VHH binders against c4kar8. Designs and how they scored, part 50

Target 1, 263 residues: c4kar8
Amino acid sequence: MAELSTPSPASPAPLDGGRGDELEKFTLRGARQILQLLQDLITHRGLITAHTGGGHSFMTAVLKVDEERGRVVLDPSPDPQANRRALAAPRLTCVTQLDGIRIQFPLVGLGEGQDKGRPALFAPLPAEMLRLQRREFYRLQVPLAHELSCLLKAEDLARKPVEVSARVIDIGAGGVAVVVPTGAAEFVIGGTLPACRLALPDGEPIELDLEVRNLNRQTQRNGTEQLRVGLRFAALPRAADTRIQRYIFKTERALNAKARGGL

## First folded at step 3 (VHH)

Design a55 (framework vhh_7pa5_2)
Fold by ESMFold2-Fast, scan of step 3:
Structure a55 (fold): chain B 263 residues (1-263), chain A 125 residues (1-125)
Amino acid sequence: as target 1 above (263 residues)
Amino acid sequence: QVQLVESGGGMVQPGGSLRLSCAASGFTFSSYAMSWVRRAPGKGPEWVSTISGSGGSTSYADSVKGRFTISRDNAKNTLYLQMNSLKPEDTALYYCARESDFYGYEFYDTPFDYWGQGTQVTVSS
């Protein structure tokens, strides 16, 4: 049998990664709908982030849609290294926003050439495009007064277990962002933190597995460093999902009521 | 609804100066880092500068460092870019962009979640 390499932990998730059934109803597959959406991105001069894998990305935009040749024409990155990574990648995952709607689509078979005498990237038209209203990917900024926390079961540099209580700064249907002191634990993008405990104000902590998706280091005014960690819910049980959604809904309504009262 | 509206672009000679403005509405402006992004003829978008929500930290692309200054007035919900010692290579459509408040719990993050229509800057003699 052929020996297969393990997938890179830094590779982007596929479009259907863990939420395929939920996302299908938001996926455009009609050729005319795809062409219209790409044209809307051109008209609105949409900034697109193209993810090339390995944690790498660059900014691009759609220059035109070539219906006769069945391809999109994209601006190359001003960084030659980003263009080389893109051309070497088996796929690009392109993400953007259009009037509060998240748009995401794959491009496969990227090539380079010229359009009207200027450098350009070319790819076949995508077979599918995802359109999500903001409500489907909304992140609630957690009020400080709620003192929301998540007990993370992580590892130190020597891969020994450590527990870190982290403050939850935002929460959505797909995950949370937390703040930890720099050096409290080691985090690797794509790594799984098993059996973490999310404490919501109403009831028992929710036990769930979290996947590390993003890391951002910040230095506070007092010189203290903190790490912001984006965490995806892995295989979230329906009961936990319902409880998280209730918290988001109730908190949003309470914040909206306070905002109207302050006006 | 989030809106970002750029102004202040125009035609200027090499070595000249321009000040760009971005009027923001529909969100708590001081809670978001803001950026300027430009798109030159025949090139893709390139990041120019970022300022934190408080205005306490700024960063710049190497190509503009020492010539451009980003600033903000949170009381007026306005972002600025002071451009000095302009070069022909600075010719571009300049966009005001809001840094995304999404940090990786989704499949993929965007560095920006909203941007304006842009204001054209042309540097020629």
Scores: ipSAE 0.298, ipTM 0.704, lowest interface PAE 3.5, mean pLDDT 81

Design a6 (framework vhh_7pa5_2)
Fold by ESMFold2-Fast, scan of step 3:
Structure a6 (fold): chain B 263 residues (1-263), chain A 125 residues (1-125)
Amino acid sequence: as target 1 above (263 residues)
Amino acid sequence: QVQLVESGGGMVQPGGSLRLSCAASGFTFSDYAMSWVRRAPGKGPEWVSTISGSGGSTSYADSVKGRFTISRDNAKNTLYLQMNSLKPEDTALYYCARESDFYGTELYDSPFDYWGQGTQVTVSS
């Protein structure tokens, strides 16, 4: 076996998407369904992102399913450090998509070896796989009148800490898009901005960690450039999640009423 | 609906050049960062390069820095990868990938939500 001298094997954990009860109806537990879905990933050459914890991930793909030995064979990362992190991790959380359907599954007991003379990673078949039909995720366009802002804790070009008050232009359950003047701070895709503060109209600012997801320079009508930054909520507390969802729903309702001649 | 179609692959000698194209449809192309990802036999998918929606920011894997240039034409909904000084190690199936516009929720994020079928690049003498 490709077993490492680890202190203890990773404990099997139930599928954790943060809403176990809601996700049960989308969870596949049948052996044949799991095998078929893994085979579909092979057929479609699905790109899989494997999360190893601590903010680390690498890209992989299913090479084959070894039904007789009850294991899945994966491509190793071309980066040896990523492979070492993966092998040391108690669990991988694998995420991919097929035709707009989100697929997520855990792998526990990762080992390394060879497949047909090539390096490969091996893991026991997952006992469950999450298959969620991708819904259009609603993003509220934030009214200018709300003056929604997020105080970002970032670095400037000289890597000195800076605080940037950024205007929130849209907000959803998973994150916000903000705009900042070009050059106000340096952002790196995948970088984490700790202890940022999201100001909602009701109550105290929400302190949260944000991950930079995307960057896009925009040119305004007056020729001024600004940077649009997409930010993901990391480890959002339940109370904060509730406040954000409440703001979204209330604002959507008010905008719908205004569009129908309310006010 | 969303579709990404790669082209421009082929066979080339070491030291040669190729330009890959990716035609995007079914979404507002300028709203999304785009990437090139490659997969070689015996190796997992390797991220190659990313370009922001406006084209104002680019990044590259260390293995291709100085040799590859990513660019985009938002008026034509097309992504490009100019590959110079090609090495046998660059032999791979090259995919065009759209960066995920989903910031997550209760689920872990994937950096990409759509990718094409790929175009084969073979660098051999």
Scores: ipSAE 0.019, ipTM 0.526, lowest interface PAE 6.7, mean pLDDT 79

Design a7 (framework vhh_7pa5_2)
Fold by ESMFold2-Fast, scan of step 3:
Structure a7 (fold): chain B 263 residues (1-263), chain A 125 residues (1-125)
Amino acid sequence: as target 1 above (263 residues)
Amino acid sequence: QVQLVESGGGMVQPGGSLRLSCAASGFTFDDYAMSWVRRAPGKGPEWVSTISWSGDSTSYADSVKGRFTISRDNAKNTLYLQMNSLKPEDTALYYCARESDFYGTELYDSPFDYWGQGTQVTVSS
C-alpha cells in the first residue's frame, strides 16, 4: 500500500507562515522531550502517515529510536516505489496521533538499511515535533436535524457554471465537508469555488470562497454515487468566522449536555 | 472522544479462520468509511480493506481478495473482518481505522485520523 485514500497536499509546510508564533507553545524542541514522544509512539504502536510531497504518502511506524546515533528507525512501505519516492524526497512530513493529540514532525536525510536483519528506513531525529490537541482543529459532526447546507458555485464537465446544494456533514474553524451527487459538478483538488453560500440555522447565508482539499467517491445503498468533498475556507470575513464558531460552540454544548442526560 | 477497540485476534493454523471485530464510540459511526490495516515487523503497514459508511461498497488489497470479507453493523457501531483460508503471511497486528474526512488546513492531511491499538493475528503450525 503505497498511497492511502486521497493524495497529500502538493507542498506540506504546516508550521510555516502566519500561525508560527501561535503554534510555538505546542512545539517540542528539547531533545529529551522528542525522544520521549517518539518512544510513546513505539509503545502505543502509532501508525504514521509520511508525506513525500507531490500528493504522495505512505504508512510507516517508528521501530526504534537510536539515541547514541541520534536517529529514528522507521518501517518501510511494502511498496518499493513508495520507498524510492521517500528516499528521493528532500523532506518527509510525518503525521500521527496519540490519545486524541495530533503529532506532526519533519524528517530530513532519509536513508535505507536494515534493522535486526529486516529492511528499515533511517533519519536523523527531528529538531522539532508539534503536539496539538484535536480540539484546536475540531470538526463538529453536524446533526442531521440541523439540515446544514452549502450552495456551491462550481463548473460542470463542460465548464459551464452550475449551482449545487450540498449537505454539510461536518464543520470546523477551517472548513466544511459536504456531500454532493456524483456528476453534479467537476471538482479539482486545489481549485477555488468563489461566492459559495453556507446556510446556518440562524440568519442569512454566509457568502464565502472555498478551496477543494479532498475528494472521496462512494456508492450508496440505492446504487446512487455520492461525492464527499473537503472544503477549506479560503478567506473568511470576521463576522462570518464569528458566526461559524458560535454555531459550533452552541451545538457542541447542546450535544454535551444531552450526552450527560441534562436536557 | 473517539475510541476504536479491536478484538477477535489469536493463533490459528494455516487454512483456518478468524473474525475480527472493532467497537467504535465517540462519533457518528455511519458517517464514516472504515478500514482494516495490518502491520508486521519489517513488512510495513499494509491497507487490507475498506467499507463505505452505508456498507454498500467494499474494496480489498489484492493479497486478501476472495479470502477476507469486511462488513459493518451500523446499529451496533461495529466493524468486522471475516478472515478465511489464512496464510502465514497474514500474521500481523490488525488495526481498525477511521477514514479521514478532512477539510481545512494541511494539519488535517492524513488518510486515517483514528485507529485502535490493534489485535494480534498469528498464523503458524
Scores: ipSAE 0.020, ipTM 0.548, lowest interface PAE 7.1, mean pLDDT 79

Design a8 (framework vhh_7pa5_2)
Fold by ESMFold2-Fast, scan of step 3:
Structure a8 (fold): chain B 263 residues (1-263), chain A 125 residues (1-125)
Amino acid sequence: as target 1 above (263 residues)
Amino acid sequence: QVQLVESGGGMVQPGGSLRLSCAASGFTFSNYYMSWVRRAPGKGPEWVSTIYSDSSYTSYADSVKGRFTISRDNAKNTLYLQMNSLKPEDTALYYCARESDFYGTELYDSPFDYWGQGTQVTVSS
């Protein structure tokens, strides 16, 4: 069954291409950096999920980088239909991981041929590669027992200032997700909440400016409706960044130890 | 190695009920938010419901609130979706999805890094 080698729907999903400006700091555009990353994928035999659009994908790998011709050589799928779909696609979105680093890059102008007598797919070298370390986008799910809170400075429906104590449900290097009672305040995507205070275990609250990034409604076990608010750190002092990372590191280790020691 | 296997779909009349299950393996299930996502014919994926790692919080799409209940059994590495008062518009492939452990989910076409093969739910009169 050649179709057994086709990637399952369990393959990693591609990142949102419309957020290029927010991903720019993680985007490699230097020819040397791109070549080095592709060589790392060859060395480690990194499996790549190539998305051809329409929910279709196949598994491939970088076999070789041809610097002279400015192209990458890819392992074709054992499924001929997947290869035909790839060749017909205007663009492939390639997704892989290497040592916890998510790597994503586009390939345009895919062709087929042979490399040293073996079937191969060829594409021009990508002009950019996204390289995201898990650390920078990792979201620690905050244990309920830690009672982490963030005091939000927002406005109510009448545009009057209100302070809302929100429970922090996840935290990462880039921000937090909190839950607030429905109707407690008005949140506008892209809006800034100034001088909010993040309370971590041990020590004084951290004062932060937070940008509203997303909104989602939630129902708790007791039937209480709450609003989940995703908040980005608009500016993060080094001392605050260090303290947040230390909390994440300590808590992740404690959770991993508890999971191994628990039933 | 990450694997998500859905089951429990089928054909049902409007007003009927189904319970979907998702068996997870290859990762520490209790560390992840889990979601149900559906894809109706001719439409893109629609998020249905999310459950926190310890079941303390759940979230639902407006179209299913009051009718669907998400739950999980961390000892069995299993996610569930109890679907009541089913409507023809609930007809879709239902996917079990693991939420990405990367922050900034709004930067993603999908906040999910893995999902299963899907289980078909057909509601017809």
Scores: ipSAE 0.000, ipTM 0.154, lowest interface PAE 12.4, mean pLDDT 77

Design a9 (framework vhh_7pa5_2)
Fold by ESMFold2-Fast, scan of step 3:
Structure a9 (fold): chain B 263 residues (1-263), chain A 125 residues (1-125)
Amino acid sequence: as target 1 above (263 residues)
Amino acid sequence: QVQLVESGGGMVQPGGSLRLSCAASGFTFSDYWMSWVRRAPGKGPEWVSTINSGGDSTSYADSVKGRFTISRDNAKNTLYLQMNSLKPEDTALYYCARESDFYGTELYDSPFDYWGQGTQVTVSS
């Protein structure tokens, strides 16, 4: 019944405010909410993917939450090498879902030992947990090899119609981000671009209306300027929505299979 | 409401066979890739097998290749796992899992978005 090792309390990790700030409204920091969510994962036998860095991950599950000691107990991987990578990692990023809601949380100070005579991994309770509705915020980084493009129907500075083929750099449930050469067209936040054409692999371009949500001018290291335009899907038909989701799913599936070496 | 309900587990002797079933409801089953995942005591969850939406492409964990066969009947919204030449090491709770239809590379990296309660398989003499 004795533990072989006791995990140390989590050391304070550097907090990256830049990326984290946009997710703050979806972040649970209350001890009671964190305990309840972890308990829900136990109740629903939640399958957790633990990322150890360097493209490595393994599947785990919460065995129990020790509220008095401020610790979670996790199943070890059936792969001993995955467990060694996990113990050597400075941080695990744990990702799962509960009824279509994505849950993500960090674990720091992972140790190994036994729970009721069985091998187990231990970590201090996470200080935060992210809870997001899957369709509202996800963005797939589009692989360069896919050469995804969107033909934008916009206006130039003189309000004359122009067509601009823009490279799609990310895509999600609500829209795309594209890159446009500076000066190719005029964009106004809140403006609508009608009858644009999104070219996905396999099949005809999807005709859709796009709303401009954000504009970021960036200078590349080679000195060229580009404009990153965030565009929201407007009035998306179910068939188009399904096709976009399938592209995202299949691309993520292929990337995850490659990262896991044979799924 | 998405539901996945596993059945067909039980106790068998080494070398025996079992067929697991998973009844799916609340979504268009024929649009989704499906997987079997198992959780053995002290070993944690292990991916077992995946089948594509059309049923014509399958993949298996090395530990079960040649012994297990995944299949599906889209007309019945049912996923199957035929398990032959069972070993004591196959003892586990077996889950039916739906492959995620949408997730982001940068923020989320979870292959499954729904799974069932599981069905227990015990291989012992």
Scores: ipSAE 0.061, ipTM 0.585, lowest interface PAE 6.5, mean pLDDT 79

Design b1 (framework vhh_7pa5_2)
Fold by ESMFold2-Fast, scan of step 3:
Structure b1 (fold): chain B 263 residues (1-263), chain A 126 residues (1-126)
Amino acid sequence: as target 1 above (263 residues)
Amino acid sequence: QVQLVESGGGMVQPGGSLRLSCAASGFTFSSYAMSWVRRAPGKGPEWVSTISGSGGSTSYADSVKGRFTISRDNAKNTLYLQMNSLKPEDTALYYCAKEGDYYGSELFYDSPFDYWGQGTQVTVSS
């Protein structure tokens, strides 16, 4: 039945020796380091996107670390379906940010119960956590006040051209994450969106080609579903790269100035 | 090189049955959880079912629970979805999805789970 012998590119995430060596220096395996990082996520009220498989995820947070039982306590989703998916999954892939640094870790053996009379999810402490401090992995959370948008040139279900204005929620050296209304367009992983327009606060929109890298259906705490689309810069001109980096740097400095008692 | 090839879709009348297959190659199949995800016209992607690498744990969306059964044959590198008592609302393109590798560079764009297959169309109509 397989008529296509055309080789596809390798999967987007193969782990090889050189790649593993590059990321090894960002991997935390010390029990004290892991406990401290989890505690930092609690202190800073870090929101975690927990991926349960099949392009599905939900928002959670670490509520506490139970050192006596060697486990973390997580905030369950308001969506019962998301909790059932999580409990049935062999593994959660947890992704979050702390001070712009991407943090990623697996949780295996998820269970449910009560914490002080309230529903909670429990998992053993992760054996490792990835903390990525490289510029390529840094993602700036876009401030709500900036109203950053990207005009996507996509297709509908009938493969007719459509233009969708999508809200940019984070941005880095390699791409953006956007939120699109459910049903606004058809997205296929590996597909290219040509001549999209990224609007930064200063200057003309940046015209660039975007590659769809991932799709996440998320249920927000208000019960609303949204589609989050991860988009890679396929061919980024030097001038565009400079403007994106400058925006990231200026915004980070402004946020740091506010944190130190500025405006 | 990872390849996922979905098959077994087609047209069927309400109350009918179909069995979808996903032939996997290019990775250690038994080491990864596998999922079925569907997309109906005008709708976002809907998770349908997941099975653990060993096959020991399964989960289903409420809309399909009791009607669909996910299974795998690790010796044949094949994922299955047995669909019974099909309804018009089950009409969708069905995708086979592999659990991602946490440390891959491409996974830094929000989700570790990718739809490498082209999908197989299921149409339920009289």
Scores: ipSAE 0.000, ipTM 0.118, lowest interface PAE 11.8, mean pLDDT 76

Design b10 (framework vhh_7pa5_2)
Fold by ESMFold2-Fast, scan of step 3:
Structure b10 (fold): chain B 263 residues (1-263), chain A 125 residues (1-125)
Amino acid sequence: as target 1 above (263 residues)
Amino acid sequence: QVQLVESGGGMVQPGGSLRLSCAASGFTFSSYAMSWVRRAPGKGPEWVSTISGSGGSTSYADSVKGRFTISRDNAKNTLYLQMNSLKPEDTALYYCAKDTYSYGEDFYDLPMDVWGQGTQVTVSS
C-alpha cells in the first residue's frame, strides 16, 4: 500500500510550551546575553539535542560562535540521514542543560559547509533563548563511566512480560531518561511500568514504579538510532528520593571538580 | 478530539492582503503556543510564525518579517495571520499547528503533533 508523501511540519520554537507568560520572564533576547550563553555551552562542551520534527532528533554541540557573520557553527551528526533531516527542517528546537539550568532555543535556516576543513552545520544566531532554572526541571547528564542502568518491567509486541536493561542517560528529581534498543519493548505514553529497578553505584537497586512520559527516536553521535524514553517517578519513597538526590549532588560536585582541576 | 480548521485563503494580486483564521477546539487553547506553517508546491514545509499561549511573544521567518502579523483571540479560541504586501513566493497551502508540549511535562519530546487541513493562498496576476 503506497502512501503519498506528506511533509511533516517542522517543530516550532515552543518557547512558552503551553505556559503562557510564565516562560517569558525566563527568555533571553539581548544579543550579548545570547552570545555569552552560547560561549558558556562551548566552554562546558554542552551536548545539545536538536529536534528536527516528526519525532526525530540528533546529538550536536556548538563548536564556534561567529559574531561577525551572526551565526553558530554546529557539530554535524555522523549519520548522513540525520543531517539531511536537519537541513530539510524549517526549524530546529535545541534543548540542553548548563549548571542545572534547562536551555532551549530555535535555529532557523540551517546550512552545511566546512569549518577549518571539517564538515559543519551553520545557522543564524537565535533571536531568543529560554533559560529556565527550577528544581523540577534540573537533569543531571549521567557520565558513561557510571554505567547507570534501570531494569524495566515492560511488555513486548504480543503483550507478554519482558525485562529490558536500559542505560540511564539523565536523571532528575522527577524522573529519568533511558535509552533502549528499537523494538526491545512496547511503550505507551501515560503507561505505568511497575517494579522497575534503578541501579545506583552504592547500595541495592531502588524498586520504582515509572510512568512513560516521552518517546523519541534519536540518532546518536556514533550514528546509531535508539529509542529515548522519558520516565517519571510514581510515588517515590523518601529514602529513594534521598539516595537519588545524593547521587545527583555527589556527581555534580565531582564533575565540577574535574572541570576546575583539569581537562 | 483536537481539531484545527483553517480559513481565509484565496487568490490575490501581488501587493494584496489576506487574513487567515484558525478555529481550534478540543484543548485548552490559551495553554499552547500556536504556529503557522506553509507548504509551497513541490517544496517541503516552511515555518512562518509562532505566538505564545498568552500572546506575549511572537516570532517570524525572515521571509515574512515586517509583512505578516500573527495574533490570537483566546476568548474565541482563534489564531490569526494578517498577511500584507503579498508576493508570488507566498503562494502556498497554510497550516495552523499546535505545540505538543503541555504544562508540567518533561522537555524531552517537543515536536509539533497536530496541524489542520490547510487553507490555500495563491498570489498571481
Scores: ipSAE 0.000, ipTM 0.123, lowest interface PAE 14.5, mean pLDDT 76

Design b11 (framework vhh_7pa5_2)
Fold by ESMFold2-Fast, scan of step 3:
Structure b11 (fold): chain B 263 residues (1-263), chain A 125 residues (1-125)
Amino acid sequence: as target 1 above (263 residues)
Amino acid sequence: QVQLVESGGGMVQPGGSLRLSCAASGFTFSSYAMSWVRRAPGKGPEWVSTISGSGGSTSYADSVKGRFTISRDNAKNTLYLQMNSLKPEDTALYYCATESYDWSGEFLDSPYDYWGQGTQVTVSS
């Protein structure tokens, strides 16, 4: 009887290799941090690719975290052969994504049983979890007190040039998200807005070209409609990149210090 | 090129039913988790349901649990959403989307790799 299962070529491979030292700074080992991250995966209904070795993997999810028994409860595969491979494997490498951030963790000592009368897989809580928080993927929610704005060079409904001061709601290494009042300007996905001006709290506005990546209409609690615009940095001088990174890191550190009571 | 084409929307009375379909092409359909996401007028995208590549795992938003059923036919590269007991609050444009754990390094506002153009569902008396 030959094994008929084939590995999925589209399944994401675990990150490894000569980058071990670089990944260490993104590795969580605190019990409370691990519990919180697993709970976040449950809350966001994250699907997990579990690699069992030999090119085999299956889709699962964290159904429950049993803190008292120190274990996770996982959704079994409908393929009995995949579950047999998982149970026989010395280690599962679990890979998932949360808000664009790659998360990877090992599970060892997998067992099977039932939870609330339904088939389930069980494993001890992982001792470590990798959370890849790289510069390119991080988005800082901009504090309202910073009054961060971007002067957009766009077009109105009649295709006439207009300048719109937009409030920046989040910022990352690759771009910003802004909000504008309904009707302030017309935006086209893939369109370029040249020579816009990003105002950071310290120093002169940064002049840069922005590409429209996405549009999202939102109704506020007061009934006012706003347009959320995702904008990519189309061309970013090194000095501007350095200032944006500095703002992000300093603001994140300050927010963390306030949340920890000045620690 | 990856394409996702939604169909099956329409106008229905409260308590009615609709079945949405999403025809996928340009990728290995069975290797990807698939989701339904909806957008009501003036609101952001709201996740509705996800199904694993094999069809063995499903998940649902609390607002639709017990009323909607997600399924797939990998031989036909088609994703389905069976919607029962429809409410006015279900009125939205419904999108089919892929979900990937591959991260490209591109700055995007969406967690999904690919979106279809959507199919309109209107629930009104």
Scores: ipSAE 0.000, ipTM 0.127, lowest interface PAE 15.5, mean pLDDT 76

Design b12 (framework vhh_7pa5_2)
Fold by ESMFold2-Fast, scan of step 3:
Structure b12 (fold): chain B 263 residues (1-263), chain A 125 residues (1-125)
Amino acid sequence: as target 1 above (263 residues)
Amino acid sequence: QVQLVESGGGMVQPGGSLRLSCAASGFTFSSYAMSWVRRAPGKGPEWVSTISGSGGSTSYADSVKGRFTISRDNAKNTLYLQMNSLKPEDTALYYCARVDYEYGTGLYDEAFDIWGQGTQVTVSS
């Protein structure tokens, strides 16, 4: 018989400096931050979907935080079977939204009782809460049919300014990956390409500054070499960020709908 | 009943390889994006990789790019993570997770509504 070890409170570890650290940036572990976020959920009457495992879930809400006892007080389900499943579960995974931000946290050690004469569920305060502001780390693979391009302002080997139209192969909230013919321009990791122009469907190109994050030379099956360049958005105007997010959302939604097939 | 069951973890030497599998049941697997998330001792959950429902779109944490490959077999309702060139820093409990996102909110952020029990990967000499 295996026993579940109680998870130790998370301690900071050396960062790898990658996108995994971006998820860590969205993870709250400070007791004050957790208490504040739970209080925000109370104030905004946030509805929580509590997943009990096996595809079962119920709707709940945080009624109050009992700081003295280190507990959160939750609204029980009107369905007694849902409450029974929750009490039997080794953990709950709680998912909610606050101002469009996804919030997710585990609860372990769920109990039942009463709060001021009313039925309630109790759990120890979570040691961590995940707060996902956007799809920062997700990259949409751009359909070839979209012919998405980015006009890069770079330098050639003689340090002369050149403009290169690069095909966008993936796009996320934080940047794009493009492909460029080998030798078309010189790229330096950490270098900034100012005033580049990202062409999205529906509207004028978006002018933005791009930082070179990675370079990868690849040989195609026909023997030609191409350079894959990872580019970070150095800063985005609010309107540009909105347009990029809408493109990603709309395209992924359409791709998922086509993959499922219409009935 | 909907369920995710991970397997394929174990102990390997640095530079070794492992292939993780996640068997999904109780839902239309091809309709959901799927992710791998790991939790190392002393760290919170770290996102590793995501694959779209069709398998046409993938993304990876920078720490695993070029070493790990996510894939899926929708006919078998199975998600995979091929892990090559493993490092001690890859030691963690690896979870299979179903991506839950609402269409129509105008905001595309990922939350995970179903998690498996995890499979332990230990990279040590």
Scores: ipSAE 0.000, ipTM 0.129, lowest interface PAE 13.4, mean pLDDT 76

